# VH-VL binders against q9y8t7, part 23

Target 1, 261 residues: q9y8t7
Amino acid sequence: MRDSFLQKAIASAKDRTSLLEEIAGNCSPKPGRPSLSSSIREWVYRVGGAVIAEYKRCSPSAGAISTLDPVSYVQATRDASAAYSVLTEPNWFCGSIELIPYFARYKPVLAKDFIVSETQIRIAACMGASAALLIMEALTPRELQELAAAASRYGVEVLVETPDASHAVEASRLAPGSIIGVNSRDLKTLRVDYEAMLREVSKAREQLPGEVILVAESGIDSPDKALKAFKAGAQAILVGTAFMKNPQLREKILAELLQIP

## First folded at step 5 (VH-VL; framework fv_zagotenemab)

Design x39
Fold by ESMFold2-Fast, scan of step 5:
Structure x39 (fold): chain C 261 residues (1-261), chain A 123 residues (1-123), chain B 112 residues (1-112)
Amino acid sequence: as target 1 above (261 residues)
Amino acid sequence: EVQLVQSGAEVKKPGESLKISCKGSGYSFTSYWIEWVRQMPGKGLEWMGEIDPSDSYTKYEKNFKGQVTISADKSISTAYLQWSSLKASDTAMYYCARGTYWDLSPKYPFDYWGQGTLVTVSS
Amino acid sequence: EIVLTQSPGTLSLSPGERATLSCRSSQSLVHDDSNTYLHWYQQKPGQAPRLLIYKVSNRDSGIPDRFSGSGSGTDFTLTISRLEPEDFAVYYCMQGTHYPWTFGGGTKVEIK
């Protein structure tokens, strides 16, 4: 009876998919896209951890986020990031599919959206994305498997976002070879919870095969929090709001993160 | 600090109209549903309905649909429960509570509650 | 709609005793996402309800560890391991798995 936020986002994504088909037609995936997983593994090997820097202009909970333009953002972050997470959802996150080609010139791009169709994955790849986000809470197990298979056909890697360790394990079984993200929320309020994320990352690391890349996504806004996430077992962290709000702090945090062994 | 503050007690006669309020503070008001719960004297809790303040989308338990109107004014972080014509059977304590953040369907623990508004309808 | 049956209706115990409160659902409360949205609330005389336990067994912030929840499917239990005088209250279970949301009839815990 109530249209939940996820249901509203899913319905919007389906409508946008039809529009994207009209705009992009029967395009094919752009060749030469760098691998997200390879970049993460290289950064882990060299400095002990990888940063996925998220370019996000707004969100439902934060409203408008003080942010740099894309050019300034890349200039500030490219030397310290393994990848870019680029929001393409326009209604709640102020995103655009048109941002992908710019970021893809510099680093692997994770297309971040409510992905519910094979068409969204194909068009992201046409624009230059190396990976696509699949939100486990927004998909049935069958939908997750089908979208992961579709991504594979287009040469697109998948990052499956999960709320806890048990879902992380299930996601890895349903979509073998996927990068697994933990974005934990307080169970009663559903707000992002850094401490819960650390606990769930640690539990997931113990249960997942060592070759599975684990990404921590909740509440990382300082070098100390990043270090704890890496020590909990994450190979990569996704950092959004803290990087977008203060240009001076962004440079300092990234410089400090490069010192993690 | 998250708080829900409700309007004061009301004493009314059958046939009168009434509108009571629930003001949220200390959180993003439009990011959570507001729930309305009735408790008749000496009885248990009854869920009446809910509203998403971001778009004023409402849902009602079937027995309350048409009996009350739920609304919200997001500019002042306030939700409302309204009767066009009160009956003696409307005598109860009315609570508002905070529902799920953006609703991952159907996760609806009510984590913060208002202090309640006592409505007495008698002649 | 889901019917939640709480038993006993009234439980009279002395401080220090263990209280066991039952909540039974007319249908399984396991959601398609594999979570169970069964919550427990405490209401003291003259006060608004407050959340005690969410999703069967998770204690809300600030709730003493003498309160615990357990159960699965259709049968759920709230346990108070050692009653304190401040635990005199009515306890309600609530389900959020199936719309519309429903409460149990409540169990009144009286201190003898």
Scores: ipSAE 0.000, ipTM 0.405, lowest interface PAE 16.9, mean pLDDT 84

Design x40
Fold by ESMFold2-Fast, scan of step 5:
Structure x40 (fold): chain C 261 residues (1-261), chain A 122 residues (1-122), chain B 112 residues (1-112)
Amino acid sequence: as target 1 above (261 residues)
Amino acid sequence: EVQLVQSGAEVKKPGESLKISCKGSGYSFTSYWIEWVRQMPGKGLEWMGEIDPSDSYTKYEKNFKGQVTISADKSISTAYLQWSSLKASDTAMYYCARGTYWDLPKYAFDIWGQGTLVTVSS
Amino acid sequence: EIVLTQSPGTLSLSPGERATLSCRSSQSLVHDDSNTYLHWYQQKPGQAPRLLIYKVSNRDSGIPDRFSGSGSGTDFTLTISRLEPEDFAVYYCMQGTHYPFTFGGGTKVEIK
């Protein structure tokens, strides 16, 4: 029997937690971290939508996506981004916890990893992260609740990633106050289903309280797709590979948003 | 030899239920997804959906998600396609094919079953 | 959903001739991982489809070298350099970059 990608990623994360605990010891969350949700709300108020720009060097199926360094990426994306999503998963995404401090100088940072332990959240906060990703499909309901509670104790916001509207609603119930993401990427095959995600974002927006921030994830590689995601009810979009390949895309998305009354 | 073997042809009336099968052999059944593809008489190929036999996780093309159920029994290396109530418009050749896994390089349907002809007539 | 348009619908040729089949996508098939998941399948009358080419240009195991694939982004071509009698069949392109997976309408290569 072969393990699914998600199962291997979870097992790896559990092993990494022990090493991380030993190295980082008893660090405390860095004070003065800006709020991810507040930044998203501000961008929505000003221009009608927010962009979370993802710095992602590798992926499981592609290997190396881009050789663009963090300095060049920030220079290209800072002015049009509400936040940075920074991969800290090292085995498949070429991530590193040490990238967080650099991005945190400029924008709120979402630590993107397969988070299975309170220690991962605490140490991301020590490095300057404002928020942590919790993947609903990787966690039991109890684990989701416990990790969200732990994040709250460290002053870390949570973005709960879900595959569809019904899970989005359940995630919001299990982790009140969390930002909710709907991901068009299938975590088992890594293929994208943008149109299904768009339908699920629309359904989730109808069911979630108005104050809950909804994020559309993956599959957004054009201004038209970005606008459709916002129109469906997402307050923010999370864009990785498209920005790594074409930084000008972010400016085109912003320009389109500014043209809407 | 790696192969997928499907159940035999079926002749049914509208409203009847049906379950057809696709049995894998010569490979680790839970290491690959099973894809279902429909071909209407004289027409092209349509993807219906897929299943991961290791945990029975399914994905459907939206037009098939209320009309058919895809399932699998990994203990006997068999996937299934099932209708609760057949319609004349379900008349078609149904193929199963071996899909991909996240760490495999092709992401293509590399092994196909021989097909199951389903005829639904009044 | 991604629409794949194959042309021509029918190609009438004699054994020994070159066949060139087109597949055009309504949007780019480049995946986030930089791969292009466009595949070609052959279907002979009364038989199941058979994989010929995966990811634009890679021949599957056992496929003769007279079959080749090329293209990028939205425009793809399957070429059969010298038609053999067994090559007269219907050919389908398919994309696996986005859900739902979609097939082209097919090109029938028939004998003159």
Scores: ipSAE 0.440, ipTM 0.779, lowest interface PAE 3.5, mean pLDDT 89

Design x41
Fold by ESMFold2-Fast, scan of step 5:
Structure x41 (fold): chain C 261 residues (1-261), chain A 122 residues (1-122), chain B 112 residues (1-112)
Amino acid sequence: as target 1 above (261 residues)
Amino acid sequence: EVQLVQSGAEVKKPGESLKISCKGSGYSFTSYWIEWVRQMPGKGLEWMGEIDPSDSYTKYEKNFKGQVTISADKSISTAYLQWSSLKASDTAMYYCARGTYWDSPKYAFDIWGQGTLVTVSS
Amino acid sequence: EIVLTQSPGTLSLSPGERATLSCRSSQSLVHDDSNTYLHWYQQKPGQAPRLLIYKVSNRDSGIPDRFSGSGSGTDFTLTISRLEPEDFAVYYCMQGTDYPLTFGGGTKVEIK
């Protein structure tokens, strides 16, 4: 039978976790990590929205996206970014946990991976990550609750990635205090549904408490698309491939954002 | 041989229900998506939606959501397109096609059914 | 949604001539994975469409080398270098980059 991408990614993550157990057992979360949510709120109140810039070298269906090194990426993006999303998944995204310390020097870091164990969260915190991604579609409700609780014990914030408003509401209930993401990318086909995401972000904003931070993810490759996501009710956007190819896009997005009260 | 075989032509009246089929053979049915495409008389192709037969996960184009139901029965390698109440504007040729998976080199509709002509008139 | 505009609507040519068909998208078709999911289909009268070219320039199995695709970003071209009698058909471009999947309006290649 042909496995879904999610099934393969989860199996790989479980295998990698076994190899990380010794490292996690010997390390402690790095002290003084800045808050991801606090940074997002500061940018929202100062300029009307926040940008989470994603460092991603490769993708599942295309392989290599960009050879841009971390130093060049930070130099090009730091002045207008509230945070960095750093891929630590090695097989499809060319990520590494070793990338986290560099980005953590400048901004709060979201560790982006298929997280299935407490060990992955602990080692991300040891490397300097402020937050970890939990993918709702990859986890049972119980697994989501247990991993969110583990993150809390390590002082790690959680961004729960969801496909729609109903899951966003449930995620907020299951993991109180979490940042909630609505992802326009279909994890089965890897196609983006940007219009559906806007509708779902709007619905989620209406249903969630005002203090819950909403993040719009994937498919944002222009200032117009960023502006529409913010107007739909997202406080932050997560931009990956477009920034890897055109890091200066962040400045154009910020210029458009300054038009919103 | 890999093929998709669709059910025969239908002549219906407005308000009637209809369910047409698309049967796959010569390949692993649950390893590919099934796409549905409409072609109105003398007009072009319109994507309606798709289904993953392995778990019946569906995606619809917004104009077709609520107008039709896409389903599949993986035990007999068959996908379905269904209307609860037909309208004259549903008169069209309906094609099913084999979609792709995330690891496919094409990401295109590489195998097509022969089409099912649906005529709705009073 | 991504709108695909094909031109011309009708192309009247004789066997042996070169056919050049255009497909333009309302936004870039480059996916986040760096692939461009622009495909070409041929539909003969009374028949189902057939895949000709996938991802801009790759010929599907069994497609003669007189068919070629090119382009990038928002501008794409299908070329038939020397029309054969069996090539008179309607040609559609399609994008698979973003939902909803969309087709162009078609270009009819007919005998003069």
Scores: ipSAE 0.597, ipTM 0.827, lowest interface PAE 2.2, mean pLDDT 90

Design x42
Fold by ESMFold2-Fast, scan of step 5:
Structure x42 (fold): chain C 261 residues (1-261), chain A 121 residues (1-121), chain B 112 residues (1-112)
Amino acid sequence: as target 1 above (261 residues)
Amino acid sequence: EVQLVQSGAEVKKPGESLKISCKGSGYSFTSYWIEWVRQMPGKGLEWMGEIDPSDSYTKYEKNFKGQVTISADKSISTAYLQWSSLKASDTAMYYCARGTYWDSGYAFDIWGQGTLVTVSS
Amino acid sequence: EIVLTQSPGTLSLSPGERATLSCRSSQSLVHDDSNTYLHWYQQKPGQAPRLLIYKVSNRDSGIPDRFSGSGSGTDFTLTISRLEPEDFAVYYCMQGTHYPLTFGGGTKVEIK
C-alpha cells in the first residue's frame, strides 16, 4: 500500500520531533520577534497587498530548485517583502531550522514545516521565528486547537493552511487570531489548483471576519496571478518556487499593485 | 491481470437518477486513484474528477461539482459515478481510469472499457 | 484552467510515414518538483484510450519503440517514426501538473 506524500511527511516530522526534544527543553523563545500579522497589515495599508517570500531550495524530487544562497536571496527580495517563509523540513525541501536566525534579522519569519508537535513550535521560536505553519489537513481539529494554544504560549503567531473556504472558516473558529491560508496545492496529490484557490479565497473572504488576514498560497508564478489573488480577497500571497527561480518577479508584482487606483 | 470493468450501457430519460460502476481487479484498489473522464459524442476527453478509495477523498472539475457524485466502496474494489437528475447534455461515454501517484507520473495507466449513457426523451 | 492546444487537428498519412504531433500548453507544465507531467494517450475507434507516453518522454510498458515523446515547459511533441496500420487513431495529450487535469483536443491520424 502506498502512503500519500502528506502521510510520509507527517511520519517524518514525528520522528524528527523526538530528536529535537532535548534542545527544545533547554531553549527559550527569542524575545523581540516582529509580528507577522502587523507586517502584513502595514504592507496592505501602504500598497494594497503583502508578499511572503519563501526560501525553498528543493522539493520532493531529487533536483534543487535554485542554488541561491540566503544572502543573495535576501538582497534580491528584502525590499517589498513583508515576511520570509523559511523551510525547516530537511528531507524533501532541503530546509533547516538553522536558516531561521539569518532571515529573522530582516523580516518576520514563518517557520514552514509539517508541524505535529509543540516541540517544533518551541524550537522555531528559540531560533527567532515569529510564526509557524499549521496544516489543517495534517491535523485533527483537537490537534490544531492544541498546537495553536501552544504557539500562543510561546508568543508564536499561527498561519493555518487550508484547502478551501469551509475549512478556512472552521480553522479561524478553532484557532482564533490566526492568519488563514488557502493553498492551491493539493497536499495529497501535490497538484496545483490555482483557479480553485481563487474561488475558495473569494468565498473565504465573504465568510471570514474582516480582521482575519487571508493568504493565497502556491501556484503564483506571474504578476497576473498575484493580482488576481489580491483581487479575490487575499491580503497576502506566499510565493516560493517562482521567486527562487526569478527574484525579480517580486518587483513586477509590486509595480502592478501600484497601478491599481 | 490488472483490469477496470465498468457497468453496462444505460438508456435514461431526463430527470432520472443513475449510478454507474467501475470495479478494479488484479491490484491493490486502495493504492491508486480512480479517475472519471467524459467523452461526449464526437468530442474529445474531459476530466470530471477523481477519488482516493482508501479514504474517499474526492476532487472535481468545477463544472461537475454538484452535477455528479463520485464515491467508492473499497470493500468490493468498486468506484461509482452518480447523477441525481440526468439531463440530455449528460449523453456521453464515461470512462474510469486508474490514476498513478506522483512517483509514477500522475498518469492514467489502466482504463475501463467505458459506459455509454444515453439520455433522451 | 490549463489549455492544451494540439495541432494539427488531422494528419493524413500513409503506412510507413513519420507522424509528428504537437501539444502546446497555455502555461508551464513544470511541477515544482522539477518533473513535467505531460502524458500522451492513443484512442482507436470504439475503444478506451491507452497510455503511450508519460512524463514527456517515458514509454509505458509494452509500447513500441516507434513512439517517442519530447519537449519542455509548454511545447511538446509525440513522434511515431514509422506508422503501422494499427497506429491510425486519435492521440491526446494530457497534463497532470495542475488541477483541473486537462486533455488536449486531440489529433486524428488518418490513412491517406
Scores: ipSAE 0.214, ipTM 0.694, lowest interface PAE 5.0, mean pLDDT 88

Design x43
Fold by ESMFold2-Fast, scan of step 5:
Structure x43 (fold): chain C 261 residues (1-261), chain A 122 residues (1-122), chain B 112 residues (1-112)
Amino acid sequence: as target 1 above (261 residues)
Amino acid sequence: EVQLVQSGAEVKKPGESLKISCKGSGYSFTSYWIEWVRQMPGKGLEWMGEIDPSDSYTKYEKNFKGQVTISADKSISTAYLQWSSLKASDTAMYYCARGTYWDTGSYAFDIWGQGTLVTVSS
Amino acid sequence: EIVLTQSPGTLSLSPGERATLSCRSSQSLVHDDGNTYLHWYQQKPGQAPRLLIYKVSNRDSGIPDRFSGSGSGTDFTLTISRLEPEDFAVYYCMQGTHYPLTFGGGTKVEIK
């Protein structure tokens, strides 16, 4: 039997826990971190949508996506981004917790990793992260609740990534106050299903309380796709590879947002 | 060594049920997806759906969801495509293919079965 | 769904000539991981398809070097530098980036 990518990523994350303790066992969450949800709401109020720009140098299948350094990336994206998503997974995404402090100078940071332990959340907060990703498909309901509670104790907001509307509703129930993401990526094959995500975002928006922030994830590589995601009911979109290859895409997305009546 | 062998041609009437098979050999059957592709007479290729034999997780193209059932029996390295009630419009060549992951073959279909011709006529 | 448009529908050529086949996607085929999952398959009369080129430009094992793929984003090309008699077949492009998986309509390369 072949282990899925998700299973391998989870096993790796569990193994990294002892190394994370060694690196920053005595750290405390950094005070004064800006709120991810507040930033998203401000951008929605001003222009009708928010962009979470992801800094992702590598992926499991592509190797290096871009040679763009963090300084150049921030210069190209900060004026039009509500937040940064920063990969901290080192084995497949060339991530590092050490990247968080740099991005946190400019915008709220979402720590993006396969989070399976409270230690990962605590250390992200020590580095300056405002929020942490929890992948619903990687966690049992009890694990999701426990990690969300841990995040709350550290003053870390949570973005719960889900595959569809029914899971989005359940995630909101299990982790009240969390930002909810609908991911177009199939976690078994890693292929994207953008049209299915639009349908599921629309369904989730109808079922969730109005104050719950919805984020559309993966597969957004054009202004038209961004606009459709916002029209479906997402308040924010998370854009990775497209911005690594063309950071100026955000200016085009902003132009489309300004055309919405 | 690595191959997919499909069951033989079928001639059926509308309303009849049918189950065709695709047997893998020479590789770890549960390490790859099985893809189903239809080719109507004189037409091109169309993807129908896929299955992960390790847990029987399936994904369908919308036009085939509810029209066919994809299944697999990993104990005998065999995948199946099944109709509860055939229609004349189901007349086609049906191929199974080995679906690779991004890390083993870049999502390409690297090994194909020889095809099963299904003819449905009154 | 992603629509792949292949052109021309038919190429009538002689052995020794160069064949250039186009595949155009309705949307970008760049995956979130940075790869472009555009593949080419060859189907000879009475036979199952076989993989020729994967991820735009990589030849599958055993495929002769007269076959090459190129392109990016939405525009892709399969080139056969000098046609051999066994190369007269139908060629399909396919994308593996987005669900549902889709094939182009095919280009038939036939003898002039």
Scores: ipSAE 0.469, ipTM 0.773, lowest interface PAE 2.7, mean pLDDT 89

Design x44
Fold by ESMFold2-Fast, scan of step 5:
Structure x44 (fold): chain C 261 residues (1-261), chain A 123 residues (1-123), chain B 112 residues (1-112)
Amino acid sequence: as target 1 above (261 residues)
Amino acid sequence: EVQLVQSGAEVKKPGESLKISCKGSGYSFTSYWIEWVRQMPGKGLEWMGEIDPSDSYTKYEKNFKGQVTISADKSISTAYLQWSSLKASDTAMYYCARGTYWDLSPKYAFDIWGQGTLVTVSS
Amino acid sequence: EIVLTQSPGTLSLSPGERATLSCRSSQSLVHDDSNTYLHWYQQKPGQAPRLLIYKVSNRDSGIPDRFSGSGSGTDFTLTISRLEPEDFAVYYCMQGTHWPLTFGGGTKVEIK
């Protein structure tokens, strides 16, 4: 049987752990990092929803997405962003942990990677990250619990990415206090099912305690889609480089949010 | 050479079962998805669903879920589309096509097509 | 689901003329990986479809350079710069960005 993309990404992440331990084994989490959840709650209070802007240089299917540097990206996106999602996976997404300190100057940073070790979480925190992504489908229940506990010890918040409402509920129970994401992307095909994501976000919102922050991920490339995700019950949406491709998207999302009671 | 060869035309009555095949050759069969596309007489193309032959993972368009079953036998490089009970509305040309994984080709397009299997369902 | 509207339904032209075929989607086809998964297929009478253009503007192997694709977001065009006799066929656009995958209704390019 051939290895899936997810299996290859996990194997790569495990191999990278030894190098990370070698170069940064002595580092401690940077103090004073702003809270991702607090920023999201503030944006929800003020305008009805929050946007997590993702800085992604490459993807498996596209190769290099953009040569846009971090400075230009921040200048274009910071006014309407509650947080930055920064790719640190180097092989398929051209990410780097060295990007975190720059983005952390402006907004809370979510370190986005295939996280399989405490070392990845600790080093992200050393670089200034406020939160780390845990992909439920990449982890056993025990691994999820152990990594969430490690994140808590380092003062790192967790966003658990799930494919549907039932997994969202399970993730919330396994990792209490976590931000919960519903991803419309199929990890085998990498295609997006936006309508299914809306249904699953709505179902998850009904089942999760009101205090749990729900994030809608993938497939949001228009103001209408963003608005529908918020109406379905998401407090935040995660948007890729669409802000750079369409500056009006950012401005229109903000304008429409300001009109919601 | 890379090719997909489908089974021959079928004439069936409503209520009968049917299984048609799509055999790949000239490439690693488990490295690509197999896509199924329907074309009703005089009409356009409709995507039905797909299968990953390496583990038999399937996805269906909602109008075909529960109406057909997609399967594959990787030992003989063959994918299948089957009906437990045919309807007259199943009369159509059925194509299989090769879909690409993210790590083999960034096209995500159907680059190789079978010749088609005509299924006629008539009382 | 994403609806792809192709126009015109039928295009009657002579060999040597330029053909311009439109495909419009009900929603943006830009994927969050920044690719646009809009593809064009040619189907001749009695034959299976053939891939012409993938991801808006990339010509598949063996496809003559008289075929070109363009567009962005929701509006896409297939252009055949100088029609040859073998180009009279039905052309379909397809999107692979959103689930489920969908095809346009087709544009028939026929000889005048």
Scores: ipSAE 0.293, ipTM 0.720, lowest interface PAE 4.6, mean pLDDT 88

Design y01
Fold by ESMFold2-Fast, scan of step 5:
Formats: sequence, C-alpha cells, structure tokens
Structure y01 (fold): chain C 261 residues (1-261), chain A 123 residues (1-123), chain B 112 residues (1-112)
Amino acid sequence: as target 1 above (261 residues)
Amino acid sequence: EVQLVQSGAEVKKPGESLKISCKGSGYSFTDYWIEWVRQMPGKGLEWMGEIDPSDSYTKYEKNFKGQVTISADKSISTAYLQWSSLKASDTAMYYCARGTYWDLSPKYAFDIWGQGTLVTVSS
Amino acid sequence: EIVLTQSPGTLSLSPGERATLSCRSSQSLVHDDSNTYLHWYQQKPGQAPRLLIYYVSNRDSGIPDRFSGSGSGTDFTLTISRLEPEDFAVYYCMQGTHYPLTFGGGTKVEIK
C-alpha cells in the first residue's frame, strides 16, 4: 500500500485532532472576528483586487523556506493585504495554531491546514481565524458538505480549494456561500500549471454566480502573473512562498495592485 | 537493471494509425510517471506529455493534446503513444523516460530513458 | 510557457579545455517547495539523452566530478572542467517547475 503525500497529511490531521481536543476542550469561537469575504470585497471595490498573503515557513520537500518572523512579515505586508493565510500544519509546513492570534490582530485569518474534522475548524475559530481551507481533492462530497455546515455553525467562512472550473462549480453547489479557489498546482506532482489555471479561472468565473468570490492560488510569483489572474476573473490571489522568499516581489505585486481600477 | 525498452522503428504513410510502446523493467512500474519526448530530425527535445501508470492520469503539452494519446497497461509494465492519423510532420525520434516518483521525492528529473523509436511518415 | 535560452548554440573546443554552457529562463524556476527544477542532459549522436545534473547542482549517479552545475532563479551554468573525448555531445537544460515541461534549444560541444 502506497500512501500519497495527501493521504499521509490527512492521516496526520486526524491524529492531531485528538490532541487539539485535549488542549482546547470545549472552547467557543472568539467574538469579533472580521469577515474574510467582506475584506476581499472592500479591496476589490477600492483597487480592483485583493491579496491574501500566506505565512509559510516550511514545505514538504525543501524544509525551511524563510527565516522571516511573524512580526517582520506583518510589517512588510500589512498595508496592502486583505487577509493572511496562516499555515497551522506542523509536520510539513512548520505551522502552528498559536500563530493565528497574532495575525488576527491585523487582518482576517484563513487557517490553512488539511482540515478533516469539525474540531479543527472550531479550534481555529477559538484562536481567532475568520475562515478555514477545505481541499476539494482531500474530501468526499459528503465530507465537504458536512465540514462546510460545521463551519457555518461556528461562524467560520470557508475557502474551497479546487483544481479546475468543473470542481469549482461543484464545490460552490456543495458548499453554498463559500469562497472558491482555483489552484495552479497539480496536487499529484506539485508542478505549477499557471496557464491552465488562468483558463480554468476564466471558465469558473463564467459559470459561477457573480457574488461568489473566486481566488487564484499558487504560481503567482510576478506582478504580471498577478494582473493576468485578476483579468481572468479572480477577485483575490493567494501568494505564499514568493512573499516569504522575496520581499522585493512582495512590494512589486502590491505596487501593481495600486494601478488596478 | 532498471531499463525502458521501446518498440522498433516504424515507416508509415500519412493518414495511417500507429501505436508505439515503452516497457519498463527492473523497478516497480507504477511508482514512476512515464514521460514522452519528441526530437524532430536535426532539432532539439520537446516534452509531449506524461502518464501516471498507477491510475492512467495524463498531462499533455497543449500542442499534442488531441493529436496523440498517451496510455499505459500496468499489468504488463508498458506505456503507449498513439496516433489515429499520422502526418508527415510527425516524422521524429520518440523517447520515453522515467519521470516523477510517486511520493514526490527529489529527482523529478528524467533519470532513465528508452533507446528511442524512429517514426518516419512519408508518401 | 517557460522559454529556456541556451548559449552558445555551438562551442568549439579541444580536449583538456574548460567548457561553460549557459541556460537562461524567461521566468524564475524556483518552485513553491523551494526546489529549483532545472536539470541538464547529455546527448551523443545516435543515443538517447542521459541525465547529468538535477536540481541545478546535483550530479546524477555515475557522473564524473568534472561536470558541475550552478545558478539560481533564471540564470544557470553547466561547467565541464576538463573536456575528455567522450564529452563532445549536445547538452540540454530542462525545467520541471512549470507545466508544460520545457527544454532549452541545446548547446553542441564539438571538437575544434
């Protein structure tokens, strides 16, 4: 039996859920969490697009990505970011739920993890997260529906990550009210297919109701790629490793955003 | 010994169909993706596409999608490249190579290559 | 699509000389996982290509230490410190970071 990276990550997440239950007990979602979708819509209205800045210290194959601490990262990204995506997966991404309260002081936080349980969503909200990531390819349709419903009960917004327009449409149907992401990364090989993502973002935009927020993910490492994603129909982009590794790229993408109507 | 062995040279006319093969041995065939690379006479290397033999999931370079079909039969450790209707412009050497390891470990490079299948299409 | 530009197209040298081959990418090849999927292949006349260097600078098994790779981001170099008769071949760089996978146009290292 061979387990893919995704299957190993899911198994790890199930084990971590038990530990989270012991630590957090019967905590309640933190009150006063700002809305992720509202922040994105405000940035789109004001400048034509939104950036979700991802704080990620490690990756599965490369280990440490950046030595930037959370304070330095916020200082560099705060003024033009609509939200923070915060990795809470500890084994491959060096994440921690303890990072959420810090980032939540400044912007809405998307808790980024392999979420397989309602407990993970609840505890993220207890720490101050406004939204949680659900990975379409990691979940059955039934699991997606159940986790989205649980998120709703906790007042947590959902960003459903999908590989293409067909899945984006299905995800929107299964989890009404969710933010929909199209990922340029092939989850089997982890290679980026940026041009395919642009095509799929355009197709998804045509098929999804206008009020559904569409996010382009991965592979955005230049201002030109960011602008093309917005022109294809994405209202927000998720920028991870490029921001961690290259402060100059961070500034360039933010500067280009200021030129969008 | 890890190796990929390709089918022999082919001489065909425009409009004919063709299916060439690439057989792996000495390793677990389903653990690696198989890559297809074209080299036109006197020209460089062009990536055509790839297949995961464990579930037959494929990726194509856009100009080859719809022009060729990549498939695999894991029961006999063999990958295939197929044309429904050949053109003179399909004249080339075709290589298969071993690509991505299934667990996304290092060496997403093509470490083992077949000897090549020369396809000549002329009338 | 990522365009890889190799220069020079032809490099005419004698055995014993140092060869320096360039590969420049139209865009950064640094993957989100922090690896740079830039690889070098050698092709001799009538033979299939052979992997020389993977991930910019790692020699594949059995490759002599006279072959070395270096570079970052968009600019990469393959160096052969002292050419031997068997090293006269065409060399290709390839990127595996983005779909579609792409090869450079090749540099032919030929005997002077």
Scores: ipSAE 0.388, ipTM 0.729, lowest interface PAE 3.0, mean pLDDT 87

